# VHH binders against DNA primase DnaG (dnaG), part 31

Target 1, 371 residues: DNA primase DnaG (dnaG), of Nanoarchaeum equitans (q74mb1)
Amino acid sequence: MAKFAPVQYKYIIKAEFEIDGIVDREDIIGAIFGQTEGLLGMELDLRELQKQGKLGRIEVEYKRVGNKTIGTITIPTSLKAVETSLIAAAIETVDRVGPAKARFRVKEIVDVRSSKREYIRNRAKELFVQLLSKTAPDIEELRRELEEAYYSKQLIEYGEEKLPAGPLVEKSDEIILVEGRADVVNLVKHGILNVLGMNGINIPKSVVELSKRKKVTLFIDGDRGGELVLRNLLAAGADIDYVAVAPPGREVEELTNKEILKALKSKIPLEQYIKNLRISINNDENKEKYKELLSKVFDTKKAIVFDEQFNIIDEKPLEEIDKLPSAYGIAIDKILDNETYAKIKGKYQLILALDSNVNAQERVITLKDIQ
Short names: E, the ipSAE of ESMFold2; O, the ipSAE of OpenDDE; V2, 0.75 times the mean of E and O plus 0.25 times the DockQ between their complexes.

## First folded at step 12 (VHH; framework vhh_8fcz_2)

Design s3 (from r6 with T105M; at its last look DockQ between E and O 0.21; V2 from the best seeds 0.00; counts 0 for: pae E 5.7 > 2, placed apart)
Fold by OpenDDE, look of step 12:
Structure s3 (fold): chain B 371 residues (1-371), chain A 121 residues (1-121)
Amino acid sequence: as target 1 above (371 residues)
Amino acid sequence: QVQLVESGGGLVQPGGSLRLSCAASGFTFSSYDMNWVRQPPGKGLEWVSDISSSGGDTTYADSVEGRFTIIRDNDKKMVYLQMTSLKTEDTAVYYCAKDRWEYGMFEFDYEGQGTQVTVSS
């Protein structure tokens, strides 16, 4: 008995259905067989094809939604593309399941061989890159190009929070941390594969945990927004080792390959970055604007929030500082204590205070600083 | 084994010039981008400049842009750093470094002893 090699199916018909009634699997299958019978001739009768092994088992998945039954059907076939298409079309003619009105729609016909070929292609690329890395270290440029080509479209989700990341974020001893998905996309496009993006303002737990295991370079935009990100990270307990900064006025998501490399090569230790921030306060061209804002809050017991152009957005008494919206900056008529700072540090990129006893590592500009 | 040997350092007055040289061996020199990095006293490693494998592209740190020039000779397996308008802040041990790219990580491969550059009046 010729061991019929397991009939490798060539195609899979995937269809969706909606039935205006509560029906079971058997009803659905019965309807498909019953209503397609004779439509395509005896040669393409579904029952006959199943007997011949040319049509696989019809898989039905469904759920009940109110008084309706919704689901999908999957039918594997070893038929040719034309016959498969005919069968698929026939399925769409099914308009009743039992007493209930039904609608079937073919979602797609999957070519199983195509899928396998794609797999082979991708796997071969991966293996080739690995081989090059091991056997030909002197062809670094070629290896890089191939790697970029292979991974440039392969963002992964990292952690419980499903953070956007490069495919090598877990495999690498060092990672690049960026603010968002767009940054990840750009870096991966340019061959930076050990990148992790944060979603939103809140620092994900996964980021904090990962930072404890790996060397972390924070890659921030060439604006003051990056400072806030750093503060939030540190406040959350993340271990940041280095900081890379995009060129002034540039976003990480927009950088060229050359710019990315330059920025990363120019990364500085966290401590040095913090020191530089302190120095920058003394050389700030906006000192007069700072003075103006501080003068407005002086002896008023108020807090004022402002935008990047130093336009006032809102003002509240200090007692209601928590009611102020997030903005570029805040000016406050109070000695900035730890409690007050804790309330505002995550909401504003620039904090202007009359005085501050807060940790010097944070960017707080006081009246003394701008004299 | 990768070998990088730096030379050309010395004592120079502010505004002066020096030319550093690096002799490379133990790898296919023409296949790698090369870098100069420096370590100032009491500070960490600082990237200074890079040059592409072909020599066609160069990049500089902002602190040295317009003053330093990186050049390479693939036939001789040499990389050079012409330094002009030297400042006291340029005082450091200078190293030649090969690009290393592994698993998406950019690192420098430098094993040389470096060459001391001192800028002082």
Scores: ipSAE 0.196, ipTM 0.694, lowest interface PAE 2.2, mean pLDDT 83
Fold by ESMFold2, look of step 12:
Structure s3 (fold): chain B 371 residues (1-371), chain A 121 residues (1-121)
Amino acid sequence: as target 1 above (371 residues)
Amino acid sequence: QVQLVESGGGLVQPGGSLRLSCAASGFTFSSYDMNWVRQPPGKGLEWVSDISSSGGDTTYADSVEGRFTIIRDNDKKMVYLQMTSLKTEDTAVYYCAKDRWEYGMFEFDYEGQGTQVTVSS
């Protein structure tokens, strides 16, 4: 005997209808499928969704009152709130059941887990009407706009800096710290509500203070920029407990639910992350060449530029750093700050410096990194 | 009241295989994602694998991907971890854990005593 796992529905669409005629259940269901066919594209087609198990059975309750048929429909779905709202809006466009004029109105969208009503259908209807004049509306762009609108409303402002945050950041004993607002929105979209974002170059005072009161997991992008955020936090005195890292080359704001959960479940203590960074740098085949170049520039108040073979091309005092040619790399006898970076941005692929206060787009290796 | 009972651990040589079992009770098992976590000697807990409530989606820590397989049986309220190509680094107490979504956080509920896996020559 085959075993079944129950389908876990998230939402129930409840709609009312009034039909100017006597029809039966089959006529009503047929009109819903027929008149929504092709309206939302293949991925949100009602027949396809039901085939995939993402829509449940459409249940119809009706009474015949005089020359009319009046009733309700109930549609369970395992889709997310935005997609459910789009389906609900499409159902409201059904205007015929057989030959009879019909009117459908979504009464509510019920969150099965909490039984709380979901009230985003009006926004979905507005966007759908706005795009209805197109012969082939871009449903994926509509979904993205609705997702941003829906989840952005769940954000709060934290601290005097008005930092973007999920609604549970103050209630939770642990927070997830991310670089910016787009990261916060993406995590809230996936149910992570104890998230706090940062803005700007400087580490907010509220973040440093909060880090001393709560467990903090820093969730960073999989590139050098995310690593710099950690360094700036530590320099400001923040108390970071764990680090979670997006896959290489990926940003937190673009991760899927599975990627987010895997990264968060695989978080490691800060101390271990720092050890892993040291091991990675020690395995770089060019490490000794970085040491040699930094040693040559150390305490000289100069910058040197070098080619892909680490041969020196040119050398100038730091005051004349903007006069150096573009090359593979540059080594400077200075902490890389915003003033210096502005003069060299985009001219090099590799920057060797004594230390760095800058989130540079190029690879930066510091003297501390190679000890 | 959540109860999770792990079993199937033991002593095995490197390269060997074991299958861990977890019997669940006291909650609606089919409504929750399930996890395996482990605690190596003298270290903190480390996540190993999860499986969705329906059983259709699995995820693994990088250190075990390709070697371990998580499966569940919702009718029997069981979750399993099939381990192959075992390494000495896999030595740990293994716990079965239920996901808990409360206050916008995910947490692990691990109530069992765990099962010891020892990989040694």
Scores: ipSAE 0.163, ipTM 0.684, lowest interface PAE 5.7, mean pLDDT 80
ESMFold2 (binder alone), look of step 12: mean pLDDT 81; pTM 0.829

Design s4 (from r6 with S31R; at its last look DockQ between E and O 0.23; V2 from the best seeds 0.00; counts 0 for: pae E 5.6 > 2, placed apart)
Fold by OpenDDE, look of step 12:
Structure s4 (fold): chain B 371 residues (1-371), chain A 121 residues (1-121)
Amino acid sequence: as target 1 above (371 residues)
Amino acid sequence: QVQLVESGGGLVQPGGSLRLSCAASGFTFSRYDMNWVRQPPGKGLEWVSDISSSGGDTTYADSVEGRFTIIRDNDKKMVYLQMTSLKTEDTAVYYCAKDRWEYGTFEFDYEGQGTQVTVSS
């Protein structure tokens, strides 16, 4: 008895349906068979095809939503592409399930072979890269090229926040942290695959957690925005090891391969970067604006919040500092102690204070800093 | 095993010049970009310069741009660093380093003892 080789299905028809009534699986299947009967001739009768093993079992998944039944059907076939397409089209003509009006729509016809081929291709590439890494340490360049080719278009989502990331962010012991998705896209394009992007101003919890497990290089723009990002990260409790900086006035998202490599090679320890920042405050183009804001709060016992253009948004007495809205920055007429800092560090990117005893690792600009 | 042997360091006055050499073995030299890195006293590792595998492309840290020149000889498996207009801040142990790429991470392979460069008046 020739063990009928498991009918290798060639195609899978996937369809969705909506039924204006409560029906069960049997009703749905019955409707499909009943309403397609005779439409395509006897040769393409669904029941007959099933008997012949050319059509597999119709799988139905459904849920009841109110007075409706919604779901999907999956039908494997060993038929040719044309025949499969005809059957798929016939299914879409089903307009009733029992007494209820129904709508069927084919979402796709999956070529099982193509899927397998794609899998094989991808797996082969992966295995090849692995093989090269093990057998030919001298082929590092080739390995890199292959990795880039394999992963270059494969951005992934990382964490609960669905952060944009390179495909090797979890696999690598070291990661590059960038500000946004565009940066991730650019870095991945140039073969940096262990990159993670942050969305927005709020530091994601997943970033903080990951920073504790991995060595982190923060790659920031060549502007003040990047410095503020660093501050926020540190305030959130992230563990940053190194800082790489784009050329002055340049964004990470626009850098060339050469620029990226230079920046990453030129990464400096966090401590060194912080020291350098203190020097840079004196050359800050916004120095006069800082002075102006600080002068406004001097001996007033007030706090002033301002936007990115240094427009004042609101002001309150220091006693009511907690009532101030989140903004780009805050200027305060107080020695910034740890308690006060804890209250405001999450609300503002820039903190201007008359004086501060807060750890220098967190960027607070004081009058002493502005020479 | 990758071997990198640095030489050419010494004591020099500010404004002086030195030429460092690195002899490489244990890998296909002509296939890799090469780097010079340095470690100043009390500071971490600092990248100085790189040169492409073919020698056709060079890059320098901003701090040494215009003063240092990196050159390589693939036939001799040598990389050189010509240093001019030396400053006191150039004082460091200098290492020759090979690029390393692992899972998207850029690192340096430097196993040599380095060569001491001291710039002092």
Scores: ipSAE 0.570, ipTM 0.868, lowest interface PAE 1.0, mean pLDDT 84
Fold by ESMFold2, look of step 12:
Structure s4 (fold): chain B 371 residues (1-371), chain A 121 residues (1-121)
Amino acid sequence: as target 1 above (371 residues)
Amino acid sequence: QVQLVESGGGLVQPGGSLRLSCAASGFTFSRYDMNWVRQPPGKGLEWVSDISSSGGDTTYADSVEGRFTIIRDNDKKMVYLQMTSLKTEDTAVYYCAKDRWEYGTFEFDYEGQGTQVTVSS
């Protein structure tokens, strides 16, 4: 497939001005560059940005009415929304063109990709005024505060459950599914806009329905909690196509842009992920201990409770399973069903069973997992 | 008209080294992050590495990290992949690709025929 370069600008700043004097285009442009110089630091300096191709040429349309000059300016930018909003706010501080008093007002910031309105335009103005009133302003703190406010407001609600979602969840043929709101905020902050969150372990019906219409990548934390989320989704009938995994010990909500992109680019088909899980269990240091415990309980109609060293603590018939103490793990001579799980939920970290019909919150290892 | 021309593939023994090259034309090369992706025999497309438009930031798949190095030269419009400690699992057709963002989902635009890397004894 051949594809010409996409539009190089993401936003267009449109501002109006009124100048109490007769000036020309170069006077207006010079005032904009001159009065914003150094205001936003070197990273967002307008002259630097234009030299780097990140800011387009400033286009000025004006007319002279009496002894005044009135018009509009248009500034295309390839910067992100927050940086564009900061530049727009800085332009509104321009109060002179040559000797003449001037007033600049940003009329709109047009999203080249979308016609929707910017949610944080007025908030950026407020924060910038606050920054200018400080004796030692910290532009980086303002940037962080504005970023958080902007991306939190970018979320939409999806479905009857009012699930947290990125703004493009409906338009995309592909969805990135994450556990909760904090994950959604982090992905949206980093430009991943086709993301849908769930409300923890409770699998929403809207998620299951959407998964049957769209290609879904499940993006999970790098720990056992992520495996539980997948099990619950599959048991609810969700159609998951790919799995992306955060680095070991990391949560999706805390990932950097680089870590997010790496994980998403490294996604694997669900079938392969499940195969890898079975291989990982086979390489587990404790695999033989799992086999031994399951073998010991097999065909006995009993359950065995064990500690972290896999020493048996207690043993009771399945009918008395609710009387067993809490411990590290339990092995049962039964297919784990809802009735049995209700009696042991929350008492153990590891459940060994013959098979499972239940989406347990704990880790479950079955005979087929061990082979 | 985007063109990406891969070269430098070949047959190498396990543990060997190879350097792939990609010549780009038909687009503003310095505006795009660039990637190497590969297709092992009988399998789907697999992402290998990327490099930012300026060349200052690189990322690698876990399977190749520490063994492969991606490099770009914006003046020459070239991307390279230096591969070392090659394994039989690295056998694939390697493609150079630029990023494409569609509604927040990464897709890869790969235009070339690719270059075959075969690692066997």
Scores: ipSAE 0.161, ipTM 0.686, lowest interface PAE 5.6, mean pLDDT 80
ESMFold2 (binder alone), look of step 12: mean pLDDT 82; pTM 0.829

Design s5 (from r6 with T59E; at its last look DockQ between E and O 0.28; V2 from the best seeds 0.00; counts 0 for: pae E 7.6 > 2)
Fold by ESMFold2, look of step 12:
Structure s5 (fold): chain B 371 residues (1-371), chain A 121 residues (1-121)
Amino acid sequence: as target 1 above (371 residues)
Amino acid sequence: QVQLVESGGGLVQPGGSLRLSCAASGFTFSSYDMNWVRQPPGKGLEWVSDISSSGGDTEYADSVEGRFTIIRDNDKKMVYLQMTSLKTEDTAVYYCAKDRWEYGTFEFDYEGQGTQVTVSS
C-alpha cells in the first residue's frame, strides 16, 4: 500500500441476515452486489462506489446453524446520510443468496458525525417499499424528499423574521446569502453551515443589519433574476462584499457539491461583478436595438411590444398595457413595479423599462443598464 | 507554522508556457485539498484551480480550463501548476493555498509571497 491519505467513513451500515441454506462469504457479498445492481442508478451503484473508495469492503460475520446461515454484515460508507439510507434500503431487498432464500434487515446505521440516523432510516425504508410496489415517486424524487427532510431539520431560524439559516450563521465572520429556503437546505447538506436565506424579494431588516457586521457573499442563480436581488439589497443599505453565480441555467438549490464549491471559489468582488454586467450588456449584439426601442418609448407614457427581429407589433398607453398582445418583448415608459409586472407576467421574454424594482422571471434591461 | 513557497514565475509571451511549483511544510499536507489562486494587477484574489487531497479530483476556473493542469506530489509535499496557451489576462501574482473549513466557513489559507507571472508581447 502506497502512502495515500485514509478515507474517513461517515456512516456504518449494520445489517443482519438469515439464509435458508449453507453459503460462503463470497456468495453473500455477490448477492448484495448482484441484486442491487441498477436499482439506485449509476451514481449509487455499489460496485462503482466501492471502486471510488466511497463504499468500504463489506465485512461479513456468520455461523451455520443446521441448514441455515445467519450473521451480520458491516458496510462503511463515506456517502452522505440520504445516499447511505438508500443503500441500506436496497440491501433489505436482497431476498436470495444463490439458490437459498434470504432475509436482510438493517439493524442500525452508525452516524459518526451525528445522532440523526433513525429518522432517515425509517423514512427511506417506508418510501423504498412504496417504490417497489410501484406507488412511490421515481428514485430522483425520493432522493430529493429525503434530502429535504433530513437537512431541513438542521436549519435554524434567524432574526425576528425567522429566516432559514445554517447553524453557524451567527458564529461565523463570513455569511453566504442566498435567495430562499431551498438554497439554504442545499448548501447545508453540502456542509456549508454559514448560510442565510432571505425568503423572497422583500429584503429583511435582519439581513441588512447582519451585512454590516459580517463579510457577505451573495450566491445567486445563473441566468435568472439575481441582478434585481442585488439591486434591492444595495438599495436597502446592505453591505455586500462578493458575488458568486451558479452555472448558466442552473439554480443554487439544485447544484452538486462540486458546482457549489466552484461557484464559491470563483466569487468576485461586488465592484467587479457590476463592471462585468455593464460589459456584458455593452457586448450584446442587440444593444443598439434596445436603446432604439427605449428611446422610442421614453417620455411617451406608452408601451411598445416587438418581435424577435425587433419590429414593433403594437403600442398602447400604459393604462392599457394589459391589452397588448404577447410577443418576444415589451418596452415601457416607466419603472417596472409589482402592479405593472402582474399585468405582463408570462407574456414576454424580454422587458425594457426605465428602471425596475421587481424580481422578474424574464430578462429586464433598463436605461441604467444601457448607459 | 504553515509555510508555502511558490516559484517558477516569469515573463512569457502570449501563447507560451510556464510551470509553477509550491513547496509546502508545517501541516499534514496529504490531508488538505490544495489550490492555486492569483491576484491580477490592482484586483483581488481569483481562484484558479484545486486538487483533492488524494490527487484524484481536479477543478479549474472557466477562464483557465483546458490550458492549466494542477498536479500534486504528496510524498514531496509539492503542488504544481502547468500553464499553457498563456494570455495577457493571466498576468498575476500566483499563490499556492490550502483549503480551510473552520466553523462551517470556507476560505483559502495562503502564506507565501507568491510568484509573478507576466504575459506580454
Scores: ipSAE 0.027, ipTM 0.621, lowest interface PAE 7.6, mean pLDDT 80
Fold by OpenDDE, look of step 12:
Structure s5 (fold): chain B 371 residues (1-371), chain A 121 residues (1-121)
Amino acid sequence: as target 1 above (371 residues)
Amino acid sequence: QVQLVESGGGLVQPGGSLRLSCAASGFTFSSYDMNWVRQPPGKGLEWVSDISSSGGDTEYADSVEGRFTIIRDNDKKMVYLQMTSLKTEDTAVYYCAKDRWEYGTFEFDYEGQGTQVTVSS
């Protein structure tokens, strides 16, 4: 009796099942073998694997509850993690036991040797998604759900700057650019995996480079802060194709799945967004506040910076405009030329000037504009 | 192959109504969210509305909210867009589009010829 050396099993597949009928253990086991046959090829046939000692005995525990059979299955394997994961996924495709409808769900794959349970689970999900993509392209929803589940916790670092990103930022032809890590986390949580976050006000080189080879949607908050981000991006030479905007007063990091999808579906070309900004200036409810600030700088040769509530934070002579802190806005008693604009364009969301010759693509409000 | 065939467009006066239809084939219709998108003359593609695979959830662009209604029939593999209170700015070619999710990118799959909607006095 050749003492079959105890095949050291590496993994244990644990699954639960519910069957809409009264069945016995043999029926259950038969269904598993029968319905998985041919699904993974001959090399991963369960019967063959058992013959080879790579698959252990399928243990079935069940109880009868009314007209249903509920229980668990345990399958030890000496296979590699990938193979084990495939087998586990295949088991979940069993949908009948005899004439009865059945549902199988893998609870876990236990690593007998190491704490790699989490890895196995995630890998199984990945492999299952891949398998489905190849064999059933019409199962888009299921694929999406599995992908979301797999990647939702997998933020990566992108570029030399170690920017927060979704795991598919490099693989995707199109990316979503957001302001920060919190935004990335939220988008990834909701299945947006081709997202890249920027750290701070400075535009990373990696973002600029990536923008040259990818279609880029800038996703900004529903406030005026996003305008500054856009300006900085463009100034840095980034190629932005579309702009998506969160609902008014909402931050990207707080958006629901529906809100995210709606915002992204409602994305507009960059040119259109810029045009809209111009229109918004003309209809601005704060015209009187603008006039007030401009009146304060009129014929003073000064620059005044102010917050979002239009409170003055600091003031300096125009010659010292570079010494002014970053703020929501700046009012200046000078015609904006390219040199002056270059000094302030990245520091302020709103620029109020008596006059300006600066490119109309920027949000500069002049006295003429508010008359 | 995914096929989407739009119909129901035409000429209508401002304030009028139209109902667009889209016949879908070549995919499991009930498994996908469906959309209407439009392309106004000289402008890019604009998202109009979507409906979930089950039909339980609907969303609209701000420009059409309260005026348009999207409905689907999974048995017939049809999606509809009821348009009311039409405006001149609603003039566009309308397309039915299937949600596509690939590599984390949300896109629209639309291959139909579209249906022309013209709103003019």
Scores: ipSAE 0.019, ipTM 0.439, lowest interface PAE 7.1, mean pLDDT 80
ESMFold2 (binder alone), look of step 12: mean pLDDT 81; pTM 0.814

